# VHH binders against Citrate synthase (ctsA): the designs that were tried, part 10

Target 1, 373 residues: Citrate synthase (ctsA), of Heyndrickxia coagulans (Weizmannia coagulans) (p27660)
Amino acid sequence: MVNTNQFIPGLEGVIASETKISFLDTVNSEIVIKGYDLLALSKTKGYLDIVHLLLEGTIPNEAEKQHLEETLKQEYDVPDEIIQVLSLLPKTAHPMDALRTGVSVLASFDTELLNREHSTNLKRAYQLLGKIPNIVANSYHILHSEEPVQPLQDLSYSANFLYMITGKKPTELEEKIFDRSLVLYSEHELPNSTFTARVIASTLSDLYGALTGAVASLKGHLHGGANEAVMEMLQDAQTVEGFKHLLHDKLSKKEKIMGFGHRVYMKKMDPRAAMMKEALKELSAVNGDDLLLQMCEAGEQIMREEKGLFPNLDYYAAPVYWKLGIPIPLYTPIFFSSRTVGLCAHVMEQHENNRIFRPRVLYTGARNLRVED

## First folded at step 1 (VHH)

Design n04 (framework vhh_7n9e_1)
Fold by ESMFold2-Fast, scan of step 1:
Structure n04 (fold): chain B 373 residues (1-373), chain A 124 residues (1-124)
Amino acid sequence: as target 1 above (373 residues)
Amino acid sequence: DVQLVESGGGLVQAGGSLRLSCAASGFTFSRYAMYWGRQAPGKGREWVSGISGSGGSTAYASSVKGRFTISRDNAKNTLYLQMNNLKPEDTALYYCAARRGYSYGWSPSEYDYWGQGTQVTVSS
């Protein structure tokens, strides 16, 4: 029986799951990943270190990291049938829908789909981590009537992902900056997409189904697309004065400004955003153009002074991705690609100690209506 | 071979008009944001205008806004700049440039391809 007093809209503040994966510590202003501070990890560790930590339980030594890199290299190739399916999509298709289609089709190539043993799911996680960057990059090329860019075995995981998107081998600086962005987006407790993945996994459905649902969730504008929205605002504004005018106009209309505010970092800039701001400075110094940096700094000042709000990761990740040559429509697919490791960890944890999610409703509709002939 | 070839420059009197063209070949034109930049005698390079791959977004430097119009024809792989009410200050070598994605600056490292330029001279 559901009591009216038990209804919590949006499950706000409801503890829906137990997890050892991550924690948003609002008291100590820390994002915890398997017991480590994410900011501390991001300063010295790369994306593959986070992959090993989330899926294997420990930070890898050099031998473990080399083994992981070789394992992922074997998974870069996507079946030709998936490329064919993506080629049948309308050229106006949304990149997130193309990604969802690709992930969904991957399930059909898994001969052990009903096996949820830890070792089998771990192999699937590595297959998804290897193939999703290819699906993201090459679905975009296909939608623009361009040939797919084949992955290169000689590049690191992150350099290869950026290479498949841009068609150019990244510099060492570009690779380092992109890799760090993947670390910073890798895991974040229980956002809607992670909860969706856990709900689907709770039925003992497969990892591909859970991730397909997570892609669908992240496409929603209340969850994903904040980094894309930030870059669109910068693109529309063109100049420092244009951006100031755009922000004042939106604030006067009481519109939400994307890229500001964080649940953990309420009184200061998200330290992850500060790292991306530093990356933007480095990229701007290399190419001799700091216009985006100047625009972002002006917006940061306005939001601090008028709203008491501070940049989140999306605010500075957006112009960094722009400087790296990444098309705006790929920002949310890249975010999903990064989060794939966290999503896989959550699905595997859910299967290990499973209980199906089956809530009740408070019924507020009509009763006792009669059917007349 | 990737090529960007500008044309349509020349000598024109103040208040006159010119239409510049940039013919692109050797890459998928519709995937690239296209730009016009200029370099005046005794000055550095200046960004003039930009247009997204689809043509849905355009941007202009404050010095040319309201006077210049950027456009593209993806079927013909051609970029245009319609220049109206030209001023002596518009005298410059005009360059076409291409980049995957939209950019605000005129830094060489931000652009994938450049043209040779076409000279525009505006008499007082």
Scores: ipSAE 0.000, ipTM 0.152, lowest interface PAE 19.6, mean pLDDT 86

Design n05 (framework vhh_7n9e_1)
Fold by ESMFold2-Fast, scan of step 1:
Structure n05 (fold): chain B 373 residues (1-373), chain A 125 residues (1-125)
Amino acid sequence: as target 1 above (373 residues)
Amino acid sequence: DVQLVESGGGLVQAGGSLRLSCAASGFTFSKYAMYWGRQAPGKGREWVSGISYSGGSTAYASSVKGRFTISRDNAKNTLYLQMNNLKPEDTALYYCAAKGTWYSRLYQANEYDYWGQGTQVTVSS
């Protein structure tokens, strides 16, 4: 029996693991990535810089970055069997379920699946980073009976991901903004999906199994889907006045408004959200359409004044993704794609200093019931 | 020196099969998407099939889909085309081509970096 005074619901505030990967510094309001401030990194570094930092341990020099880019380019293709499996899914399939299926099937193509050596896991991490964007983008096309869009060798990793989704080469501004969004979603200490991946990895299960569990976790609306929900609200509202009405209606019914509140940034806007807000301003200036920006600013004011709540990353990432031409159902799969590097880093760290998670329960059910004839 | 050398062509009767090979040298084969095209007498070049860098993705012209299978062996720097249930309309010079970018869309198929000289396939009725 476990002492009742030791039960902590949801493990809220419990230190479940040791890590050198990232830290949510609630005292200084910082997100720390391998010793660096994520916001400082996001201003001058791209997603591949974060990939190298999380998987290799350092910010890359030019030669290391070129080597990493070439390594990932060789991993963009997925086995034809995965395309065939995805083509068998009903056309109404959820994109997160298609992604989970694709990641799960990848395990069956790994001839060294039982090997937990660091170098083998590192190779798997690069294979997953290369293939997940393809699975995300082209599972969507397959489900809509459209031809797959393959990557181009003259495009960066982030530009290829956006190209595979939209079928159009992104502008330099679009590429920069999309890449920055991937940096901002890349790692966040121990959310449910990362904890799930570590729990699975603690059994010495493979990296694909751990990520499959993480996809399943992120599909849950208490964890993922907030960016999709934000864009759905904006789409339903259509106008500034419509959005104000929608928010006041939800607040009067005491419904939760998605895109607001953060564990670290409880009394101010998430600085990552501020960066996406600036991206939305830049995209709005290019096409002369600032409607989404005006709607979001009106909602930001209402929530600040009536609830003392502030935008999180999802609130401004959603309209940015809309402006980039990304279908709403792909927002959570893109979040997962970005977080793949952090998840791989955590699984590898767990394997290298492993202890199986074996919690106990406080039993509150019936006792001493007798079986009667 | 970049070379693409096709082989395996010949005369075959309608309903028969042939396997074409393309031996590649002078470039990093595994970093190039590979394609098969054909040109019949008096006609322009027609795209037949394509395969991505790893072999994970393939594409086929509607005229050959279900009858032809493209494959590659990156260890041997060789591209293959298995041709089944051949028709007189399949009579053409078949050539392999290399492209540093993968295009699954048919309209991109004619923009290749390197071309082979071709191997003749003749299907008699």
Scores: ipSAE 0.000, ipTM 0.114, lowest interface PAE 20.3, mean pLDDT 87

Design n06 (framework vhh_7n9e_1)
Fold by ESMFold2-Fast, scan of step 1:
Structure n06 (fold): chain B 373 residues (1-373), chain A 124 residues (1-124)
Amino acid sequence: as target 1 above (373 residues)
Amino acid sequence: DVQLVESGGGLVQAGGSLRLSCAASGFTFSSYAMYWGRQAPGKGREWVSGISRSGGSTAYASSVKGRFTISRDNAKNTLYLQMNNLKPEDTALYYCAAGLRSWYPLKSSDYDYWGQGTQVTVSS
């Protein structure tokens, strides 16, 4: 059959969409965000700069950034009905399922849900950016029978997110480190969750539906959860020697070790991971405890020597989030919260130049079976 | 004046059980996550178990999961650790701790307050 040569499993390497949002440049080893190098952005710009760049098209000036901050502060409150819905979930619910439920329910509060105008979708993007951190932090508290933590007007966007999670106002260092992690997770071309959002958006479905699908996608262990898995390994190991033994055991069993490998940075450490490693060093110096750093450096050496693999962002983001006081089950929800801006940009771009995705299959099943009655 | 006072330690045979208590005073107990840690002979301090402010969430180190149960009574400002199927490797000074930053700290430096400890010795 002629069509057998057209089947590409997992669509690996297939160009499925056109975009001006981001590009993984494997030739130049660069992650491009709206024409800028992500690494250059991450060194000098904060998360709200990335939000403005992805949604408004430019890096903001001082007045634009202040206006954006004020806009997001108006969106922090979540409808009480959403808190009530989350309170009805079993206490064993996964935080990603709670997040998916919260995002899905938000659609029911949008009186203009069928409107696909750019300005209306942009307003929705800001509503989602404002409310998702609250849903992430307080769904976790609700699931663990803890009191919700309300956002404070005196804190920045990133400081408020961390405050709602921990119940404690972050230091300037903690805020800067957390904010930078949000920059580094904000956008990454066309991973499964972004593709899922675009597929849903291609039906002219709403932004909430697209993001609900993206949450479901990111929950899958082949896409999300790598940072949670890294911290679980570190927690289980507890010591440098324990971590070395854990890694050697996994390697002997030919198990995949999470936190290693990247499509663009195949022969060196992901520079985003290097930035989080630096953050881990800074946090370790502040509290006089470098155990996680020592464990991670030992693991980095083993993987380099035995597999020729290098840390990705998840490998060093995990212990940074631990040092910031963030519960492990919230690592993937935080990843999603960061990526919300990129997902919104992709959905709006899809709506503006839309074509529904409708693939075909290579049929390999039985034919001509007889129905005997 | 913050105080955490552990009790309930002692000598037990392998396979036995002990229940540890930690009496807290000098701070708002119900506002803090609580933890049990231990320091074995010749080793550094290690986290054993943690419990959220309300008691709705618990976490355990892999070495004790399924054998130990953490609980709290906010009305009595008391933290408990039920230890079952004890092993010689569980021999350690057990201390309680309080923290706001994490509900299941990896290291003793994650604690805001901790007690002096109660000795648990498990004979083979």
Scores: ipSAE 0.000, ipTM 0.282, lowest interface PAE 13.1, mean pLDDT 87

Design n07 (framework vhh_7n9e_1)
Fold by ESMFold2-Fast, scan of step 1:
Structure n07 (fold): chain B 373 residues (1-373), chain A 124 residues (1-124)
Amino acid sequence: as target 1 above (373 residues)
Amino acid sequence: DVQLVESGGGLVQAGGSLRLSCAASGFTFSKYAMYWGRQAPGKGREWVSGISGSGGRTAYASSVKGRFTISRDNAKNTLYLQMNNLKPEDTALYYCAASPTWEKLYRELGYDYWGQGTQVTVSS
């Protein structure tokens, strides 16, 4: 009671860290990445441009981008012991738990694990960026008793990730759309997973431990899984009329509908969602099937009219991933894979200007109880 | 009859290299995971390396990681072990083994078939 002004549930609105990495500008409705507007970056830059910007501090020139691509190609392979560990998991294992296991085991292969110097952490960031797509794709194949798909040296980073998932070389359009989705998911100030990574990093723990904690955080349904939930709703509905009925039924029962609402874009569609909607239109035109687009547009209209809510990135990313041939259980692991660069940047920034997080509590429980036996 | 025949062993100086071969017959080679194990004088058998039936997965004991490379040629029914930067501690009888499942990698026992071995001696 007396300390109510000091206790902020969930730390909502509390400034918990200083950062130069990213900012959610609610006044100007902008997502800032190292001083650049993310939307502007996403129109002309690819995922490796964002990787270089977040880890090296600048948008790369052509020579720097080629060097980064070659650096990541050297990191695509994972230790076979990781594949062995994943092969020992029950086939019913959750994909996010398989991913967390793989990331955790990577720490045991780092001979410099206790070194927190910037250059050593930067090398680790590239190792994680190279290996996480392999862990995501091939943990899924292993859990389904299928052979791992090996990365190909002649494919780009994003094309290779999609190839390892689907077993098919993507078209140029599929590669471009998938790469853009990775740009749009790459960084977002201080969501729970990023805060978790910073808390772990504040003990001067390693980058693998911080990312392991971030995977665990993102598995929580209040943080991750919205993109999977959206696609599951679309699959259950099957038709435009089915989706309208499903949404009206959920609204009548006061159920939360995933894929709607954003802290920054409360009165309009998230511009990142608009970009994925355009991607869905392009993919629909190629195969002559616009059913998912029609369903999503109908749902968008209902939510706007009934609740004043607008699509977020997950709402349109979900059907895009479906049309790219990606299994639904991999949507959240792919989101984590994209966010790995942002998480690495935050952990490195935390290590460079560290202060351990040591909060206090407002105690509301019993006191002075006596032990009788 | 199932047979595994190792070859390529010999006397080599520390820092040298050897390539071991294991010729397999009597079973569908590509359906079996293949392994290299070794037994040094006065010590128990230890697992060295493994490779899945397709060749898509490989694994190595920590003592040889970075120095040894396992490979297979399914068209020739042959397993290989390229050994670089050999140490006196690598002196052992090297043998190949076969299992229908990759899951037996971490158990020295449980392989279906074993070869007779090829001796590797690393001098100081």
Scores: ipSAE 0.000, ipTM 0.081, lowest interface PAE 24.5, mean pLDDT 86

Design n08 (framework vhh_7n9e_1)
Fold by ESMFold2-Fast, scan of step 1:
Structure n08 (fold): chain B 373 residues (1-373), chain A 125 residues (1-125)
Amino acid sequence: as target 1 above (373 residues)
Amino acid sequence: DVQLVESGGGLVQAGGSLRLSCAASGFTFSSYAMYWGRQAPGKGREWVSGISGSGGYTAYASSVKGRFTISRDNAKNTLYLQMNNLKPEDTALYYCAKTPEQWLKAYRSGNFDYWGQGTQVTVSS
């Protein structure tokens, strides 16, 4: 029998699922979220608007948004047992491993864990959205032998997340910028972590298990960590001339430069990156220090001129997070926290029209070897 | 305790020169990038110049490029700013700063975790 199946390495370009959640429109250079342009949403809508859109199906009115805010406030606290488990981790633990541990343990507190009804999964999604920021922020404090920072009930979702990380109430500008970064990271069709979540969900496993797998996927350096790598390069360089030298050195060694290139925006800067660049300009003006902006602009010019590559979201989100006082090891956990809403939407969609993923292989190994008795 | 003590400011006429110094103590000076910033009356803080821990790399704001030179003496824990061809627009309180030790407080309250008290530079027309 002739082989009628084609092997496609990495499933590159393979249409593996149907979705109504999001679409990377490479023809029109648009990121579509439930029918809306993500950039248009990011200009006038906040993260909770995106949460409502992805989980409830519509942009909320004021009453719906207020109800969502109150629902999430009830979910900010994590069980004391989660804090105890995190405190048992070695102090050298990776923040993504701490996050994965916390998400995994949350499953054990769900008394309805086997229920796949839409309304029950929706409640789980809100529980995860409320608790993940606390786990991210306070696992960091625990690993540094610092007391957990308790959420404040009078702060917005995004202001509270930043407060738990920094211990300081953000300004209006800082809150607005951080919230917008969460909008921009919230959903992106079918990257490896979202595919992993859908694969796990396809067994009718629970939402916590799917997200635990997604954290593990995002920890991989081929998927996550690009924003951390960008800030590490900027920190190592310290000056504009140092950054130019660092980039030329890496290019001469044919090393990949993190923070550049995008599937949709191949001939221009990712517009999400442009929004974070504007945020960096605003923060630089307030703080009276534009060094990071000057460094990033110099790197942007070099990469455009020498490689024909343009900044992606990670390139400008990294220095923005630095200016907001966020520790570098928390950048990927924050990315995951933002993406939690998209991941929950995908898992719920998978459960509603499920088929287990069961691919085949092209076998290239030895056959008919004999076992000698 | 970290201390940064600036000196060398004063009143100078346009076209003149001043050399600012910053004496650093309480931390391993050579391990930190150092910066000069300035704040004019009624305005926010503005970055002026930066230098890497080794002194191998320097950067300047476009407004001072070619006129100011940043340098450091790691053996003496001292940062310098040589200011030439001064303009009335250079009038400000000049302060030195180090790269932050803790991101959680440093960039939340400002771009650095510590500032010196500053030294006033006034340039007459």
Scores: ipSAE 0.000, ipTM 0.188, lowest interface PAE 14.6, mean pLDDT 86

Design n09 (framework vhh_7n9e_1)
Fold by ESMFold2-Fast, scan of step 1:
Structure n09 (fold): chain B 373 residues (1-373), chain A 124 residues (1-124)
Amino acid sequence: as target 1 above (373 residues)
Amino acid sequence: DVQLVESGGGLVQAGGSLRLSCAASGFTFSSYAMYWGRQAPGKGREWVSGISYSGGSTAYASSVKGRFTISRDNAKNTLYLQMNNLKPEDTALYYCAKDSRAYWELKSKGYDYWGQGTQVTVSS
């Protein structure tokens, strides 16, 4: 008798790492970030508060937050060579491949790459957090034969990111909504991209290599692209009636509908999705156009009634990003930009208490085949 | 100055075909998503079709999907709309539109209509 219970496909439910960073509490329906409820953080704290919490260990006071903002402002520029490399890519290049290329090339500019001390990795984390928004926004502009948009010194981190993407200074409402979306996407225990980053880090590889692997992971449609897919469905549908027909067609074909379901929030709407739904209502009121809201509400009702499934964060983040003027191909790159802080925290934690991942296989193939000369 | 000049409209019987063209100038055509919109008599303007800067992605209103094909020739700065199996309800003034934003989207919130459009009239 062979004990087949030792093979767990996809490592589903396997505890692969120890962490103090975050926890998906399925019993209490809570996403825990360094001991805090993510929802409680998202109501009163901005992205830089989350950055300080994940990388420095505490929620910042006003002086610490100002120091963090000034630190990140020093990192907004990318080496000219990065822009040149991106300019050599074919104009049909996938945005996630352009992002991966930019992140990968950053490693070659680090003269201390073998130094994995906490303080050196912390410096790298801030360099990545400062430069990735520039790479995301300006790789897109370069692929569209447009000049890079330079960050503005008088804008906040999130306002600059949105400005580099859209070419327009955001309103206070737009900045607040975009910043909140970055908070909500910042960290989520051990999804495939975070696990990939930890696997790479477990070899004592560098932070840039770990994040390059995470970008590659997130490009896979089973992991990333859900927010882009939601907006693509909404654009294809065009109307409330069109969206209802699109959803019923997908359900009849037993296709997975993106933007629904969550491991923690299985019997209710993801509260992060509810926050983005409120943001969509606010943006819709400002411009007098609630079509996307009406379409999303109709889809929410169908999925609840037909499948007992509820919106996740991607479902309402997608139309919010559309209302903010963000091109659909940048939704997954923005997700990665937000998650960069969580990824950096995980890589640093892995380096501090490292053990290389070395799994085994259950061999099910042919044996003892004969070779003839 | 941005200029979009539409042509190829005319009178056609139901079930017939027309090919519309839009000659673009005054901007880097290959860097912008392009769209076709239409306005029927006594109705508001509606979006018909969109195409990405490279031509790699297209989108269509449900009313025209399967009958209309959008395409572009970036070397000639020209946008096309091939209209097959035309119906009386397709009767409208057809406008070529540039995205008001300098990047690709399937459907723009700010179309720039430049020129008089081209009239398409479908008889029974």
Scores: ipSAE 0.000, ipTM 0.165, lowest interface PAE 18.7, mean pLDDT 86

Design n10 (framework vhh_7n9e_1)
Fold by ESMFold2-Fast, scan of step 1:
Structure n10 (fold): chain B 373 residues (1-373), chain A 121 residues (1-121)
Amino acid sequence: as target 1 above (373 residues)
Amino acid sequence: DVQLVESGGGLVQAGGSLRLSCAASGFTFSSYAMYWGRQAPGKGREWVSGISGSGSYTAYASSVKGRFTISRDNAKNTLYLQMNNLKPEDTALYYCAKHRSGWYTGPFDHWGQGTQVTVSS
C-alpha cells in the first residue's frame, strides 16, 4: 500500500543515513566536523589536520602529522598510463570530465580492488588524496598542450597543489590562504555528491567508483560550479559599476545569482565566506589592487538590500582563487580535491555499516494497456 | 561630454606590428573599463579587447588572443592596443569605447572617428 503523503521531492529534509562524520546544525548555525566546529578548526588547523581528523578520528600530534605528510608525499606520482589516457581527450574537454576519467582509471591500477577492509580503504584514501591534485593540475596542462608540472618533495601538500597548477612556488601567504580554502571545502554533511558516493558504496562497490560518481554529481550545475560562475560574473563585469548593472539585470530577469545563500547561514554571511573575504583583503594589499574586493562588496550590498541574501563560501573563494593565479575552470576540481577526504570518510563509514539503498516510487502512469494480439 | 580620439593606424605588411592609442577626456578615466572594437569593410562591428579600470583584468576576442595586448596609462588618460603578427583579416577601422555606467551587456558604444588599419598580403 502506497501512502501518497510519503513522497518527498528531492528527498528534501529526509534523513537518508546515519553519520558520525559531520553535521549541519541549523539551530546553532554550526558546521560540525567529527565533534569540532569547522570555524574553530579553520582558524588554527591546516588541511592535513582535517585529513587526519576525518580518516584517523583525531587531530594529529606533531609525530602523526609528520607521518601523514610523508605518507601523502609517497602518493603524488600518477601512473604514466593515466597521463596517456588524459592526453587522448579532446582539447575542449571539461576539467571535471578529465578529473572523472582520471579517478575512474585509477581503479584499474588497484590490485586489491575487491578488498573492503578498513585498512585497505584507508590506504586507498591516502592514494586518492595524493594523486587527485596531480590529476587536477596536470589534466588542465595536458588539455592546453602544456607539459605536466611534477610535484616537489620540499613543498607542503597545499603549496605543492598550488605549485602544480601555476608552475610557481607559492609565497607563505599564498600557501596559508590556499590551505585554509581546502579546510573550508573539506566536508559538508550530505550534499548530492556525498549522497551519490554513499549510494554507490552501498552496493559494496570500490572507493574509486564512488568518487567517480561524486565527480559526475558535482559537475551538475545545481550542485557545483558556483565558484566558477561567481568569477565569470566578476570577469564579465570588469568594474564596480559593471557588476552592479550585471546583478540588477539578472535580478530583473529572475535569474539565480550564484554565490549567495546557505542552508545553515540563511540570515547572515557564511563565516567561511568572511574568512575568504579577509584573505582577499590580504592579497589585494600585497599586490596593490582592490578592484575585486570593491566589486564583491558592492554585490554583497545589493543582494542584502534587494533579496535579503548573503554571501556563501563560493562568493569570496572565487576572487581569492583568481588572485592566486588559478584558472577559473579548475575551481570546481579544487573543491572536489578538498572534499576527497570527506568523501573517503563517508564511503568507508558506509562500507562498515552497510545497507544497499533501494527506494520505491509512487507510480503515476498508465495501467492495464493492451498488448497487440 | 565624453571624447575619445584614436590614433596610430596605417598601412603595414602581414606579420608587422602597430600600436594604437586612444586619448580620453570628459570623464574619470581610471573609474571605467575601456574597450577596443573594429569594423572591417562590409562587416558589422566586432569586439576586440577589454581592460578594467585598474588595468588588472584584460579580455580578448579569440581571433586576436596571443597577438594583441591591451594596456592603459591612467595618469595620461590613454588606452593602447599593441598589435603584433598582423594578418590581412585584421584590416578594419579600429574604435575605442568607454563602458557606460549602468550598462554592461551588449555591443559597446563607438565614440570617435576611429583609426584605419590596413594589412597588405
Scores: ipSAE 0.000, ipTM 0.108, lowest interface PAE 21.2, mean pLDDT 86

